VHH binders against Protein Abitram (abitram). Designs and how they scored, part 37

Target 1, 175 residues: Protein Abitram (abitram), of Dictyostelium discoideum (Social amoeba) (q54td9)
Amino acid sequence: MRTLIERYYSQYYFIDTTITDPNLTEDQYVNQHTNELAVIGVAPSHPVLQQEISKIEFKENAINNEVSGVRKTGGFKLQSNTILCVITCSNGKEYFLRSCIKGKLLEINKELINNPSLLKTNHATSGFLAIVEPMIKDKFMENPGLIKFEEYHKLRNIPIQKGPVFLKDNTNDED
Key: E = the ipSAE of ESMFold2; O = the ipSAE of OpenDDE; V2 = 0.75 times the mean of E and O plus 0.25 times the DockQ between their complexes.

## First folded at step 23 (VHH; framework vhh_ozoralizumab_d1)

Design x5 (from w6 with R54K K59R Q62D; at its last look DockQ between E and O 0.71; V2 from the best seeds 0.68)
Fold by ESMFold2, look of step 23:
Structure x5 (fold): chain B 175 residues (1-175), chain A 125 residues (1-125)
Amino acid sequence: as target 1 above (175 residues)
Amino acid sequence: EVQLVESGGGLVQPGGSLRLSCAASGFTFSKYWMYWVRQAPGKGLEWVSEISPKGGYTRYPDSVYGRFTISRDNAKNTLYLQMNSLRPEDTAVYYCAKGTDFWEHTWGPADMDVRGQGTLVTVSS
């Protein structure tokens, strides 16, 4: 059986391919759901996952975000480099996490404000940063700066562990 | 009016060190990203370091990584660049630059506001 992410998401990464020092790889994932929305989070290679996190702060407009109507009027518009949040570590280090894609902010993960450790323990699942409606939904690789799952793991020298492959119509709970 | 005044440049031999300072006025220094950039003779501006408003995030290109250290003292409205292991290719006029507000940070020179006269660093035997 394949994992929920493998079944319902196309997995992409926003990284600087010229950076090889693992203390500097500020990589983020962009997982596009079959419903076209993108989930933005911290990639396994990001150094923040090895840090003691004191707090996570989101931009005020993101916290007060409002999306209504069929046309998705209003709401917080994003460029790929728009800062979504800042992570402050116990030693004073800061990390800045970004939208990665151009689009409209639908939701931030407000649980991270109350429980910052969730970012580290569940970074690919309940520790996501935001949900974004991408501007470019079809042919998603036309969004600048993305690479695919297999290329990411090869460039970062991270072994790929895939779940078993079964012919099933069910899905597992979120991991 | 934003003012940036660089100092600390001079002539130094390869392998030497210099410490540059930048006195800032006319804006709330602690709210802004700050940069060092340089311009070698006959070349365009080259980014050499950036630092977050609180000082908790710094970044460098490969050309200076491990040799240069950016820092700031928000109480004194002063930006610093410690340059160690200097090489002839580091010869340039060095400028400090005011960046954007905390949340508006982007990558690259488009964020930068270069207003000082700079300070000349010459690395030569």
Scores: ipSAE 0.557, ipTM 0.805, lowest interface PAE 1.7, mean pLDDT 84
Fold by OpenDDE, look of step 23:
Structure x5 (fold): chain B 175 residues (1-175), chain A 125 residues (1-125)
Amino acid sequence: as target 1 above (175 residues)
Amino acid sequence: EVQLVESGGGLVQPGGSLRLSCAASGFTFSKYWMYWVRQAPGKGLEWVSEISPKGGYTRYPDSVYGRFTISRDNAKNTLYLQMNSLRPEDTAVYYCAKGTDFWEHTWGPADMDVRGQGTLVTVSS
């Protein structure tokens, strides 16, 4: 069964504009599906992907988040700066990952709690952080710090491959 | 009542080092983000450093990056700022400030709640 992450998305990236050193940026991706849902995850440029991850924690309200019904009622309201999870590395370093967009939390990836290495091995696919229903559907770029795919690649000096835009894990970045 | 008391300031020559301390009380220290800020004569308040509750995350502005190191001892309810390679432009009153709890951090100036009375650091030849 094809996973949600294996589909084509409009790809955006969150850049922390408060950090002036581009080498220290903690970038995240926001992949928006045609159904308007957004998948939040760690961008390939994020420093956490170079670390040994020991633990991933979500806020209690995120863990207990319940969304029900066809209209997806309930759910935790997210601001763009809402912390989704904290990553603890083996060396004691911490990283804080955020919603990046305003919206409603639909799901967190609980698998990351039990298998934190999944984030590192499959950050672009099964290692996603959360699924969010955006509050601003037609004005996605109004979220602070959010930039388009092309701008991100330019900013981080990552070559754009010809052809369809696919989600790529770290193992595919050498193309 | 939240109390923050800074110490360790003084007069140093350019290139010198100082270590500031901040004693915290009146709140669960280990649950909150902490900050150092400074105010130079005739200038506004400038953010100098932040540290997560557990101490595993730190950030610095370009102005002090590579020279200053923030740390904390949660068992002692104490915040530290190691300042190396001091410059005349580092001259200021330095304040420690209490931030938000672990999950409420927004990376904004608004996160800082209470600050101490400050300690003066003077860098001069």
Scores: ipSAE 0.775, ipTM 0.885, lowest interface PAE 0.5, mean pLDDT 88
ESMFold2 (binder alone), look of step 23: mean pLDDT 81; pTM 0.832

Design x6 (from w2 with G108S; at its last read DockQ between E and O 0.82; V2 from the best seeds 0.79)
Fold by ESMFold2, fold request of step 24:
Structure x6 (fold): chain B 175 residues (1-175), chain A 125 residues (1-125)
Amino acid sequence: as target 1 above (175 residues)
Amino acid sequence: EVQLVESGGGLVQPGGSLRLSCAASGFTFSKYWMYWVRQAPGKGLEWVSEISPRGGYTKYPNSVYGRFTISRDNAKNTLYLQMNSLRPEDTAVYYCAKGTDFWEHTWSSADMDVRGQGTLVTVSS
């Protein structure tokens, strides 16, 4: 049984393949939904997941993105290297997380501002960073610098586990 | 007027250490990414290190990783490069460079603004 992510998303990663030291792998995921929107987050290999996070900061115009969205084009324009947020750890170390793809910012995960620990506890789910409308949607691998799920796990020596999807028990629900 | 003044270079033996300084003025130092770059005799500029405006993020190429440490003192508008385990291939004129504002940082070396006269480091027996 596949997870929700495995069912509805194509999973891609943005990594620097020349970096092999696991303390330096600043890898990110890019999950493309079947509706073609992309969810950007922190990959399992990112060292920030082993750090104590003090705060997560986004650009002010990214925070206010929906406030100014009176135009139909909408959204803050992104290059693949555009910084989305900075994560500050309790030891003062910073990590910069980026868009990974060209597109338009639709929203940031504002819950991370108030609850940074969500990034670590739920990095692939409720701890995502942003939702982006990609410029290149149809042949997604034409976005520069992406690798697919299985190649990522091979290059980083991370085991692939197909997780079960556990639904809540509704057999006892009655009117 | 943006000014960057490098100092602390000199002649050092292989395996030795040296600490470079860069005094910055004419801009709000704490708002900008900063870099060290170097130019070996007859060669182009080579990126050596970068540091975030607040000092919490640093990065190095493999050629100097583990040997060089970039740091900054925003109260003194000063950038530093601690160079340890020096090798003859580290011989170069070292420059500090002003980068972009906090959120505008890219992976491109085109964002590095070299302005100073540099400081010569010679690593030789």
Scores: ipSAE 0.732, ipTM 0.869, lowest interface PAE 0.8, mean pLDDT 85
Fold by OpenDDE, last read:
Structure x6 (fold): chain B 175 residues (1-175), chain A 125 residues (1-125)
Amino acid sequence: as target 1 above (175 residues)
Amino acid sequence: EVQLVESGGGLVQPGGSLRLSCAASGFTFSKYWMYWVRQAPGKGLEWVSEISPRGGYTKYPNSVYGRFTISRDNAKNTLYLQMNSLRPEDTAVYYCAKGTDFWEHTWSSADMDVRGQGTLVTVSS
């Protein structure tokens, strides 16, 4: 069975550059669709994926200010360091996940509230955190801490997975 | 008025341990990020540790990672810093600092708005 490789996203990763210890990584992914919307989620290297998750919370303002309708009016303004959600593990450990990019919050994944395990089982797809309209469209890399797909894989020594995964769309953000 | 009062500093030998405390008042302690920072003689302010309001998140710079542990007791409005394996370079005045509300944290030094008078830690043989 040919695994459908989806190439519709430019993949970026947020790396906390203040952390040098690989064991303390809190990496996030930013997948930019061809329509320029960005999907924010936890990277495969994120330690939360090895934890038992008890709860996922989003900021109340984020919940109440989702953009509805055809006209993208309103939305919660996000800075790259804006906390999107908090993950609480069974052992009490908390992870604070960021927007990673400047933009407008379009949608939060409310399914994660009701089904926190979705983050672990499908972190790269349906377990995303939020959809953000980037404010910096042409200069995406100006967001602090963002690195490109290839650089991330090299940095974390993670092989590129073969199979039904989101792959980098080479049509976008070509330097 | 926000008040932070540090205690527990003193003279200790290299390799020794100290536990600092910070008594907080004048604000809802459990809602705010808290920090330890330090200032060595002739040096600038250095971030030492941070902790989330609920205590589930902690972060340390490389300089103290594995040696220092930040914790808090929200019922007592108290912040702690357990310092182990102390080194001469850890000699400094240690300050407790108040951060932002839970969701307003930005991982910036600008998040700290108030700090105490500090407690002196001297590590010397």
Scores: ipSAE 0.843, ipTM 0.928, lowest interface PAE 0.4, mean pLDDT 89
ESMFold2, look of step 23: ipSAE 0.626; ipTM 0.829
ESMFold2 (binder alone), look of step 23: mean pLDDT 81; pTM 0.829
OpenDDE, look of step 23: ipSAE 0.825; ipTM 0.917
ESMFold2, fold request of step 24: ipSAE 0.728, 0.720; ipTM 0.864, 0.863
ESMFold2 (binder alone), fold request of step 24: mean pLDDT 81, 80, 81; pTM 0.827, 0.820, 0.823
OpenDDE, fold request of step 24: ipSAE 0.841, 0.839, 0.836; ipTM 0.927, 0.927, 0.928
ESMFold2, last read: ipSAE 0.720, 0.722, 0.723; ipTM 0.864, 0.867, 0.863
ESMFold2 (binder alone), last read: mean pLDDT 81, 81, 81; pTM 0.825, 0.831, 0.825
OpenDDE, last read: ipSAE 0.837, 0.839; ipTM 0.929, 0.926

